VH-VL binders against Mediator of RNA polymerase II transcription subunit 20 (mdt-20). Designs and how they scored, part 33

Target 1, 198 residues: Mediator of RNA polymerase II transcription subunit 20 (mdt-20), of Caenorhabditis briggsae (q61a42)
Amino acid sequence: MGVSWVFEAEQTAKSVERILEGIGAELMGQFQVDVIPYNPATPSTDYATNIVMHHSKCPQSTFSICPKTDFRVSPKAVCDRGFDLILGKLAGGLVIDNAGKIEINGNEYNIHSDWTVRVGTATQGTTVKGVVVEVEYDPTVIIVQCREMMAEFIKQVFNKYHETQPEIFKITEKPERYSTLDTMWQYLQIAAKLRKKT
Short names: E, the ipSAE of ESMFold2; O, the ipSAE of OpenDDE; V2, 0.75 times the mean of E and O plus 0.25 times the DockQ between their complexes.

## First folded at step 16 (VH-VL; framework fv_modakafusp)

Design s5 (from q3 with heavy chain D31Y; at its last look DockQ between E and O 0.70; V2 from the best seeds 0.55)
Fold by ESMFold2, look of step 16:
Structure s5 (fold): chain C 198 residues (1-198), chain A 120 residues (1-120), chain B 107 residues (1-107)
Amino acid sequence: as target 1 above (198 residues)
Amino acid sequence: EVQLVQSGAEVKKPGATVKISCKVSGYTFTYYYMNWVQQAPGKGLEWMGWVDPRDGETDYAEKFQGRVTITADTSTDTAYMELSSLRSEDTAVYYCARDRYYWSDYFDYWGQGTTVTVSS
Amino acid sequence: DIQMTQSPSSLSASVGDRVTITCKASQSISSYVDWYQQKPGKAPKLLIYAASSLQSGVPSRFSGSGSGTDFTFTISSLQPEDIATYYCQQSYDTPYTFGGGTKVEIK
C-alpha cells in the first residue's frame, strides 16, 4: 500500500460516500480493519498493552504494536497470520480484550487510478463510535514526494479535515520510506480516541 | 517522576468564574488525556470532563456542559479548568487526573487538589 | 450513563479483619473497574485497575475481583493505615462514573 492519511469524519459514512461519488469515485469493494488489545496476564502500568491489528487489504499479515510515546520508539512487528495462534501461549500469556476491540467496516473507492479512499464505520461491541476515512496515494511510499499533493487533495475533497494531518506528515525533512505499519499506527491512534468518546 | 501541581485555593462570589491550573512534569504531556474531578463537601467524586492535549478536543459530563471549559497549553505543559456562573454548590475540591491513551483509562496520577469556596 | 452502586456507605472493623466492598454496574463493563483510596485531606490514590490488577507499590493485602456487572474490593487483613474512603470507578465509557464511596474505620 502507498502513503495514507487516516482521519475521523464528523459526517455519516453515507455523506462521505456522496462526496466521493460527486468527484467521480468508483466503488471497488469492501474493507475491514480491526484493532484488538491484548494484555499480559499480570498487567503493568510501566508500558502500553500489545495492540494486534488486521487490515483486509493485507489478508496474510498480522500487525502488532506496543504503543509508547510515539511510533518510532514503539515496539512493532508485521507477522504472518499464524502469529495470532501463539499469542496466548507465550511465557506469562497474553489475554485478548474483546470488550476493548474496535472494528472498522466499510467501502473502498478509487479516484483517478492513483487515489484509494476507504470509508468505514467504527464499532465497539454493538456501539457505533464514529466514521473513519483513509486516503491513500498509491504511487509512492516516500512521504516528501506526496505530502503537499495529499494535503491539497484533503483540502479540495474534505476541506473540514485538511488540518488533521497525521503525525508522520509533521516530521521535519527526512526522506523516509512509508510502510503499512505507519498506516496501522494511524488506525491505532484513531481507535484509541474513538473508544473514549460518548 | 510524574507530578501534577495545581494552583492554590480560591474564594469566589456567586456568578464569578474560576480558572484552575494543573502543571505537569515527568512525562510527555501530549500523550495522556487530562481529566478534572469535582468533590463537593461530604460528597463523592464526580468526573467533569477531559481534554486531549494533542488537538484540544474535549468531552464534558452533562452536569457541567455549558459552564465548564477544559483546555491544554502544550507550550507550558499546563491544563486548565474554567468553571463559570459559580453557585454555592460549586464549593468543592477540584482535582486534575491523567489517564493513558491506549486502553489504560484509570487515573494513575492526581493533582493535590484545589479548594474553591463560593460564598455570597 | 453507567451507574456504579457501591456498598456499604461505611463500615467499622477491627485490625486484622477481612473487609469487603462491592460495586454493581448498571450494564456490563467487562473488567473496566478501578479502585481508589482517599485518605483525609489527600487526593485519591489508585490501588486496583482492570478489576483485579494491583498498582505498583500497593500492599498485597488489597485485591479486587469481578467481571461484567458485579465487582468486589477486599482488604485481607485491615491495618490502622487503611482508614480511608474507598471508591470504585468504571473506566469503560464516558462519562466516567464513581461509586458513592465507602468510609472504612477501625472499631
Scores: ipSAE 0.571, ipTM 0.774, lowest interface PAE 1.3, mean pLDDT 88
Fold by OpenDDE, look of step 16:
Structure s5 (fold): chain C 198 residues (1-198), chain A 120 residues (1-120), chain B 107 residues (1-107)
Amino acid sequence: as target 1 above (198 residues)
Amino acid sequence: EVQLVQSGAEVKKPGATVKISCKVSGYTFTYYYMNWVQQAPGKGLEWMGWVDPRDGETDYAEKFQGRVTITADTSTDTAYMELSSLRSEDTAVYYCARDRYYWSDYFDYWGQGTTVTVSS
Amino acid sequence: DIQMTQSPSSLSASVGDRVTITCKASQSISSYVDWYQQKPGKAPKLLIYAASSLQSGVPSRFSGSGSGTDFTFTISSLQPEDIATYYCQQSYDTPYTFGGGTKVEIK
């Protein structure tokens, strides 16, 4: 696990892949991310939708985030893979919203051993919503140690997308440990925005 | 208390550009999307687009694509809607409307509306 | 684009009557439907979100139901202050689209 920078690309997945191949990226396999909203059985203005997510990089984990105004104040947890099976069994529990589900499927590349880049197409049902790119720097989990380097990397490889710096990169001043939940938060935000785009 | 206050009525000629503002208070501006909705006289509501004040990202309805620009100024907690190449059909009341976050998409607070009149 | 077909376009009822408005989506949109009330010269006001959730501060005589393509808005007992135009809106996908509206009047 490393520090990840996730963004939406305007290019096709194939176009992005060509860029990666051009810089010597090696195809390692496929990856998948899903973003699934769960609603309370009795909706209320007091509670936000609970988002359940999975990432193929963490096949044994289920990520749960109840998004609020900020990541820091959002209830969140990392659970085992079977967690989502429990959600539907809770009395007065959550109801899955498959119609709102976003799924990202694509390829995973390695660059110079230190970089992992994932390029996927986001879909809602049968509708393509966009292309998502995750750039992971593996050698460290400390943002302040690598955020400038990552910005430079993205600037060189992906050009204008260096302007899409994640919020956590901007606000982090101390050498705090980056976690997979931080990556999933980025996916959540991007997925939410993609759902809201034409 | 959440408030959305829009700028005053505008009178423009065809081909001109209009820019209306929506100043917010009572909540953190960057935590919510801002939408703009058009309503022609005696007609229904039509969504124009949204802006994410956090990063300035936008999405527009195809009908207004190329003519509409929605922006957000986080220093003044103000959203803007600029509509260029005005036509008589653009005569309408325009509303800003706050959107809740993520998958809970509904317009819970609205501005009072801004009347734009396009006439020769 | 998703079309929202709202019916009727207008209705007149007596105080205390049950009023029902329907909205049909051109495709399945789960429960991503909101209902707004607009009085003359005023901005729309949110009444119902997520098809059946009552917005805070809204009287309980207002309700919504439905899922998929067919949605219903109900005023259980029409009051004089309910004179307005009501709109359904889908928030399933952009562009967000509204129904044509239903003008509600008192006999």
Scores: ipSAE 0.444, ipTM 0.814, lowest interface PAE 1.5, mean pLDDT 92
ESMFold2 (binder alone), look of step 16: mean pLDDT 92; pTM 0.937

## First folded at step 17 (VH-VL; framework fv_modakafusp)

Design t1 (from s1 with heavy chain S104Y; at its last look DockQ between E and O 0.88; V2 from the best seeds 0.00; counts 0 for: pae E 3.5 > 2)
Fold by OpenDDE, look of step 17:
Structure t1 (fold): chain C 198 residues (1-198), chain A 120 residues (1-120), chain B 107 residues (1-107)
Amino acid sequence: as target 1 above (198 residues)
Amino acid sequence: EVQLVQSGAEVKKPGATVKISCKVSGYTFTDYYMNWVQQAPGKGLEWMGWVDPRDGETDYAEKFQGRVTITADTSTDTAYMELSSLRSEDTAVYYCARDRPYWYDYFDYWGQGTTVTVSS
Amino acid sequence: DIQMTQSPSSLSASVGDRVTITCKASQSISSYVDWYQQKPGKAPKLLIYAASSLQSGVPSRFSGSGSGTDFTFTISSLQPEDIATYYCQQSYDTPYTFGGGTKVEIK
């Protein structure tokens, strides 16, 4: 996994796909991301909602984030695929909220071997909430090494979405290693916003 | 301490525009959505819309679309609600209220309210 | 839009009484319901979020329950300071909508 830039597209999924095809992108297959809220069995201010996520690119992983205002202070973990199956069985177990679940399904493209672009439609139940695009640069996991290049790529291919730069890309102090959790956090934020849109 | 302080009462004529402010303190402005809620005299609460101060994105209730503009100034930690083409029915108390950006959001802090009176 | 039907519109009870307010959603909204208290001339105050979670600093006599379409707000022992109008709100989908409110008075 490389460094990813995830954003909501105002265009249709098909429109985005046409753009990608126009620049020589090759369809590789399909991808899926889900964002599932879990609530404590006993509601309390001491226990916040925990978000469980999956990404088809990491089929053996379960991503768990208890979102706070800042990603850095949010409890988070990468677990095995079976993690969500035991959440309800743990002491103080969590209860799944399927009604609040956001699922993103779509196509995955490769561009010049270094770029992977995923275009998916976000749904809550049977309701379409929007289109989500993930642009991944595979050669590096160091943001400062690819940040400008990624920005340029977005600007050239997606134009106005250049302004949707993820917060993690604004970090200039230390070249921290990018992780899949950073990608999942982006998905979480986008999904959360999509849920709040009319 | 978290505080949301709104601008003072407004008296406007029909057809005019009103812009009210909500200045926040005690927390990071960009960490929360800011919502605006209308309450007509003796009536219930009606959601108008929200703004994400991080990027300025907004969502409005259909009832107010075309007339309402919600903005956020991160340099002053202030949210604004502008309502144009005012009508007598717009006479109400308007509240700003912050909510969480994620699932199971709630309005945990409110401004004191701003009374807007629309009269000929 | 999701409609929130709140009942009763008003009630009068004695100090110490158990007070129950209900809110019915026009569709299933899981636990995305909040309850607010509004005293005259004041802004609403959050009491319950996520249907049953008590907001920090709120007295334990306040509680909420329910999931799906039917939600209940309860004051286990009504106090004089509880005179207010109470509102349910759904935060499942925009536009966010409120119940019609319940005015609670003391006999």
Scores: ipSAE 0.800, ipTM 0.909, lowest interface PAE 0.8, mean pLDDT 93
Fold by ESMFold2, look of step 17:
Structure t1 (fold): chain C 198 residues (1-198), chain A 120 residues (1-120), chain B 107 residues (1-107)
Amino acid sequence: as target 1 above (198 residues)
Amino acid sequence: EVQLVQSGAEVKKPGATVKISCKVSGYTFTDYYMNWVQQAPGKGLEWMGWVDPRDGETDYAEKFQGRVTITADTSTDTAYMELSSLRSEDTAVYYCARDRPYWYDYFDYWGQGTTVTVSS
Amino acid sequence: DIQMTQSPSSLSASVGDRVTITCKASQSISSYVDWYQQKPGKAPKLLIYAASSLQSGVPSRFSGSGSGTDFTFTISSLQPEDIATYYCQQSYDTPYTFGGGTKVEIK
């Protein structure tokens, strides 16, 4: 996977897809991301939510983040698929919060081989919470090499959203490798905010 | 030490606008959402809305939609709540309350409250 | 909107008594319930979050339990400083809503 820029769209998923089709994007299939909170089973004065996530494009991975103020200080891990089956059996245990789960389902598009755009509808239970768009530049994992080009792509395609850059794009002063956890942090941030909306 | 310090009491006439400030200290202002809560005299608590200081995004309770504006000024670490077209039933104490940024929303620190009196 | 029905609206108890307050949500909200204490003229103070988690610095005589629609707040041994009005709040979905409050007094 390359570098991704994930944002909430104000348009409907269909409207975003029509924009992509208008610039020649090719439908590649479906994608899913889920964001699943787990809580301590025992009352505690130090409470830590563990957010377990999956991205269908990384089917062999389970992503775990205990979110704190920002990504750098948040405990996080990438685990093999099935890690979440073990969580309830660990000492103290963690309890899944199915009611708090956010699921993002939608379609994946490719534009001129280098760009992948995923457009999904976020739901909590049966309630639609919003539309999420992931723009991925496939050829590099170095943010500095592509962030200006990604901003220009988003501006040209959508004529908005390009001014609200992901946290990792703003604070990176030198070349460093982008990982799938950086993408999942962006999904976590958006999901947490969408839960707060009506 | 986390502190939320609100502006002083206000007396207003019907139809006027009030703007209450909530200055924070002891934490990074942009790391937490700021909520506003209304409490009419002798009544319970009613949530008005929130602002995300990072990008200025807001969400408002339907009861206040169109009359409330919640903002955040990161240069002064101050949140504001502005309520327009005041009515006598808006007479209340108004609180700012800090909201943890991730998943489970609870108000761990509150301002001291600002009394607004609306009378003819 | 999710309604939080809190009972009783008031109660009187003696120092040392066990005090129980309940809240019922109009729909399932998992464990997204918080409990606040408010003394006259003061801002609310968070005691319990996520139905059962005790906020830092809060005495252990306070506790909470429940999930789904039915939630309970307990003071195991009432102290004079616990005289206040107590509120439950759901934080499952906006608008966040509070129970009507329970005024706790000394007999």
Scores: ipSAE 0.343, ipTM 0.732, lowest interface PAE 3.5, mean pLDDT 87
ESMFold2 (binder alone), look of step 17: mean pLDDT 93; pTM 0.944

Design t2 (from s1 with heavy chain S104N; at its last look DockQ between E and O 0.72; V2 from the best seeds 0.76)
Fold by ESMFold2, look of step 17:
Structure t2 (fold): chain C 198 residues (1-198), chain A 120 residues (1-120), chain B 107 residues (1-107)
Amino acid sequence: as target 1 above (198 residues)
Amino acid sequence: EVQLVQSGAEVKKPGATVKISCKVSGYTFTDYYMNWVQQAPGKGLEWMGWVDPRDGETDYAEKFQGRVTITADTSTDTAYMELSSLRSEDTAVYYCARDRPYWNDYFDYWGQGTTVTVSS
Amino acid sequence: DIQMTQSPSSLSASVGDRVTITCKASQSISSYVDWYQQKPGKAPKLLIYAASSLQSGVPSRFSGSGSGTDFTFTISSLQPEDIATYYCQQSYDTPYTFGGGTKVEIK
C-alpha cells in the first residue's frame, strides 16, 4: 500500500462514485475495513481501549492500536490474521465489543494507474454512520514526495482540502516512510468520530 | 487535577443570546470531546451537543438545532456554548462535561454549572 | 432517539439497606449505560460506566449490571452521604439520553 489520505465525505457513496466515474475512474472491485474495540474483561482503575482492525487490501494482517494522544505514542502492532481469533478466546483478558464495531464497505477505483480511491459506507450494527473515502497514491511511501500532489487531487476532485488533511501530512517535514498502520490510524480516528454523530 | 470552570450566572431577556465559557485545566484540551448539558429547575438532564476541540466539529441535539453554537478555543483551553433566541423555558443550569475518547462516551468530569435566568 | 425509562422516581430507605434502581432502554444498547449521582446544587458525578465498571475513587458499595435493554444500579449498604438523585444515561448513540432520575432519601 502507498500513501493514503482518508476522510469523511458529506455526500452519499453513490454521489462520490459518480464524481469518480466523471473523471474517468475505473471500478476495480470491492473493499472492506472494520474497526473493532476490545475491552478488558475485568474493570480496573485505568486502561486503554485496544482497537483491532482489518483492511481487505491486507488480507493476511490484523492491525492493533491502543490509541493515545497521537499515532507516534500509541502502542501498535501488525499481526497475522489469526491474532483476532486468540483475542476472542482469552479469559480474563480482552473482550470483543461487537456492538461498537464500525464496518466500512464499498468500492475501489483506479485513476491513471497511480491512484486508488476507495469509497465506502460506514455502519454500526444496522445504522449507517457516514461515507468514508480513501485516496491512495501508489508509487511512493515517502510523504513529502506526494503530499502536495495529494492535497491538490483532493481539492480538485472533492473540494475537501484544509479540513481533511491527516495530521501525519502536517507534522512530518522529513522524508519519513509511510506504513499501512498510518492508514489504519486514519480509519480509527474517522470511525471513532462517526460513531459519535447523529 | 482535572478541572472545568464555567463562567458566572447570567440574567437575560427573552430573545437575547447567552454565551457561557468552560475553561479547562489539568489535561490536554484537544484529547477529549466537550459536551453541554441543560438542566431546567426541578428537572432531569438533557444533552445539548458536543464539540471536538481538535478540529471544531460539532453535533447538536435536534431540540437545540439552529439556536445553539458550541465552539472550542485551543489557544485558551476554553469551550463555549452560545444559545440564541432565548425563551423562558431556557431558564436552567448549563453544564459542560468532558467525555473520554475511543468508545468511552461517558462524562467523567463536569463543570460546576452556570445558571441562566430568562426573564422580562 | 433511544429512550431511557428509569424507576422508581423516588425511594426512601434506612441506613444499611440495599437499594436498587433500574433503567430500561427502548432498544438494545449492549453495555453502553452510565450512572451519575447528583446532590442538590452540585454537578452530576460519574459512578459507573459501561454498565458495570466502577469509576476511580467511587466506593465499592456502588455497582451496576445489565446488558441489552435492562440495567440495574445498586447501593449495597445505603449511607447517609448517599442522599442524592441518581441518573442513568445511554452512551451508545447520539443524542445521548438520560433517565428521569431517582431521588434517594433516608428514612
Scores: ipSAE 0.737, ipTM 0.865, lowest interface PAE 0.9, mean pLDDT 89
Fold by OpenDDE, look of step 17:
Structure t2 (fold): chain C 198 residues (1-198), chain A 120 residues (1-120), chain B 107 residues (1-107)
Amino acid sequence: as target 1 above (198 residues)
Amino acid sequence: EVQLVQSGAEVKKPGATVKISCKVSGYTFTDYYMNWVQQAPGKGLEWMGWVDPRDGETDYAEKFQGRVTITADTSTDTAYMELSSLRSEDTAVYYCARDRPYWNDYFDYWGQGTTVTVSS
Amino acid sequence: DIQMTQSPSSLSASVGDRVTITCKASQSISSYVDWYQQKPGKAPKLLIYAASSLQSGVPSRFSGSGSGTDFTFTISSLQPEDIATYYCQQSYDTPYTFGGGTKVEIK
């Protein structure tokens, strides 16, 4: 579990996969990410939509984020896998919104042991919304240690998307430890945007 | 206080281009999408498109694709809507409206509207 | 595209009356429906979001309900200041689409 750079690709998933294969990437398997909105059972201005997410890389974890304008001020938690099963039973209750669910499915590649690249197709129901790529650098969880390297990697392999640097990468004041929640936040933002695209 | 202030009324000839602005205040411009909505005289509301001020990404309604350009200037907290090849049917009031970037979004604040008249 | 069929197109009621407006989506859109009030010469104003959530500062006489394809907007007790055109909107998918509007007048 390292530092990840997630972006939407305008290319087809297959096209991206061909690029990866061309640079010696090895297919390791498949991955899945889901982004599921939960709404309060009783509507209130005090409670926003809570987003529950899963990543196949962390099969025992459930990621919960109540997104606000800034990640740092957004309530967030990493819970057990079964957390979403009890959400409806909590005080006030949360109601799952399956209609708003975004699911990303695709292939996972390894490059030179240090890099993991995931290419998936995002769907809402039966509608394809786009292609999502996650580039993970595994050796470190410190952004400042790998930020430039990751940028260079993206520039070389995915040149068009070099300018899509995640916000967390722009933070230089504190060498904060990168967490999977940071990756999930990227997925959340991308999924949210994909939902809003024609 | 959140405010969306649009530019003044425009009168254009067919084939011309109009560009209207929406200056925001009272909130962080980049935290919300900016949408544009058209309303012809005596008619309903029609969504034109949105811009994400964070990266300038846009999405347009098919009806306006090829003619509409929505942009955001983060240095001035101003969104723009440019409509080219104007037709008489483009005579309408145009609104900017912000919405949330996530699920269950809504247009909670609107500009006062800009009247565009297209006539020979 | 998702069509929003709003009814009625117009209605007239007395002060204090219960007013109901309906909106039907061409497909299931969960609770991604918003309701707006527009007074003459003014921009639309958000009243209800997420089908049933009351926007801050909006009087409690306004409410919304529904999920899936059928949605209802209600004014429990019509007031003179409620004279306006009301619109439903789906925000489930782009292009965002609005209902045709309901013009509410007072007898």
Scores: ipSAE 0.808, ipTM 0.913, lowest interface PAE 0.7, mean pLDDT 93
ESMFold2 (binder alone), look of step 17: mean pLDDT 93; pTM 0.943

Design t3 (from s1 with heavy chain D105E; at its last look DockQ between E and O 0.71; V2 from the best seeds 0.74)
Fold by ESMFold2, look of step 17:
Structure t3 (fold): chain C 198 residues (1-198), chain A 120 residues (1-120), chain B 107 residues (1-107)
Amino acid sequence: as target 1 above (198 residues)
Amino acid sequence: EVQLVQSGAEVKKPGATVKISCKVSGYTFTDYYMNWVQQAPGKGLEWMGWVDPRDGETDYAEKFQGRVTITADTSTDTAYMELSSLRSEDTAVYYCARDRPYWSEYFDYWGQGTTVTVSS
Amino acid sequence: DIQMTQSPSSLSASVGDRVTITCKASQSISSYVDWYQQKPGKAPKLLIYAASSLQSGVPSRFSGSGSGTDFTFTISSLQPEDIATYYCQQSYDTPYTFGGGTKVEIK
């Protein structure tokens, strides 16, 4: 899994898909991401909600982030799917919040082998909250090798620039290797914001 | 100690604009959303909208859309609510209240309230 | 929009009485209900969040329960300092909405 740029689209999922088809994108199948809050049984200012996430492109993984001010200071982990079974059974520690779950379902496209674009509709229960787009550059996990090219792609295809740029793209320090947790942080941020919008 | 301190009472004529400030201390301003709530005399509470101080994004209740502007100034740790085209029914106490960003949307701290009186 | 119907609109009770206030949501909202106390001339104060979780520093005589559409706020033994108006509020979806309030008085 490469470097990704995840953003909320103002267009409908259908409109975004038409844009992709117009530039030669090939439909490759479906994808799903879910964002599931788990609450501490004893509330405290010292403990944040634990957000458990899954991405269909990483079917063997469970992602967990306790979001703080930014990604670097947020406790986080990647576990196998056995974590889901244990986490859901813990008594007195964490309580699943199924009603607060955000699900993103949609289609995955490939463009010239190097680019994968995922377009999904975000829902909470039966309520549609918005459209989410993930643009992935497949060949590298080194941000400096693709940062400018991805910005150009986003600008040309979606007419978006800098306003939606992920924080990891803005850092002035030498970037570390990009991981799937960096992608899931972006999904977490978008899901949290979409939940607060009408 | 978390504290939200609002600007003082205002008397306005119909058609005017009011801008209320809410200065925070005792916590990291950008870690929480700031909300504004209206309470007309002898009436209940009505949510007006929020601002996310991290990026300035807002969401407004439909009743106030087009008249309300909520902003955050991270250099002074101050949120603002501006209400334009004032009417007599806008006479109320206005509160700022913070909520948490990640699935914890309860208002744990409130400002002391600012009374706005709209009269001819 | 999610409507919150709070009852009763007012009540009078004696010191030591058990007081119960109810709030009904127009749709299922899981446990996304908070309860506030507001004394005359003061800002609201959070007492209960997530339907049943007691805010830090709030006396244990206050409690909340419920999930889905029906929620209950209870004062187990009414004290003179509990004279106030109480509001439920849903935080499941925007616009955030409050119940109409319950004015609690001592007989």
Scores: ipSAE 0.717, ipTM 0.862, lowest interface PAE 1.0, mean pLDDT 88
Fold by OpenDDE, look of step 17:
Structure t3 (fold): chain C 198 residues (1-198), chain A 120 residues (1-120), chain B 107 residues (1-107)
Amino acid sequence: as target 1 above (198 residues)
Amino acid sequence: EVQLVQSGAEVKKPGATVKISCKVSGYTFTDYYMNWVQQAPGKGLEWMGWVDPRDGETDYAEKFQGRVTITADTSTDTAYMELSSLRSEDTAVYYCARDRPYWSEYFDYWGQGTTVTVSS
Amino acid sequence: DIQMTQSPSSLSASVGDRVTITCKASQSISSYVDWYQQKPGKAPKLLIYAASSLQSGVPSRFSGSGSGTDFTFTISSLQPEDIATYYCQQSYDTPYTFGGGTKVEIK
């Protein structure tokens, strides 16, 4: 709903939570994000892996991205919940890759009503891959209106990760409306990288 | 045409450091991870690590941790692999190989290899 | 770490023969297996990715199959230019690991 800054934290989820509690964050509940790859039933160089994602903040939505090098050129869609249930039934057929699935589970905090921070542990199967933090500024969906504020927030609370500014935040030419899909893209990239880490 | 061109053969003494380069062309350097693979004479392939040219992030195999440094220079489209405290066992051909960033990881293009000889 | 056990280590066959190489993973890795061909003095060349996808430009006589722990690489009709060492690789998790290789020769 707001503008989100997602990054991988090198510290434990618990450590991050302590930081948040120290600045007066209130635990609101839990959140979940999943990143699930689907492959064509018939392998082809013409068809890339399609990533299907869910975010507990948007329980009625399914996010689909066929990632290319740039988000803007990547086929993407926001679908209804349950869309993934019909993917295998489409003409081209997609096959779910559960083994490649990344799931992020953790706690959601609120800070001063304007900030939502989500801290989750990313897993692939039974293997922990890392910790992911999402910082959301709720009052606006316009990046240029909150970019500096968000950067300052990250610098103050998560100073080490201030340099992890999402690529979309660097774009100033378009006052384009930020969408949840932009958040999901960040999760996709982080999940993809976590999969490649020992 | 995608090309990965590595630097020439190196001869080093034990304890020395070697740094080899892999210059790419024919594609956007930052769109792919760059991996390094070691192959000892007459032996198989061993993954050493990768670098993400976009942000310089790296991951190394445990075997090489502490001795290997992989870097990327986006201004020259060149990846580097530096191996320090060289041992005789490090005598091998080293390859750079690119792979995709999103769940379809395979090394579709390789450098021609760089022979590193470690001898007294 | 995930171990890739490749068999056989070497084989000799005649031109036109069907050649089969197997690779077994120490754990389930879905379809995250790639197959490479390496000729003497050359870098490895990707032939198959994602267990069964044929790399662009690779002859159709090469194929791959399998999922989970057991994977198979096949040359339907061995050609003289196919003399090489073949490797499987898992890309399911880092560190990426390779099979021991299979040296293919012509009788």
Scores: ipSAE 0.784, ipTM 0.907, lowest interface PAE 0.7, mean pLDDT 93
ESMFold2 (binder alone), look of step 17: mean pLDDT 93; pTM 0.940

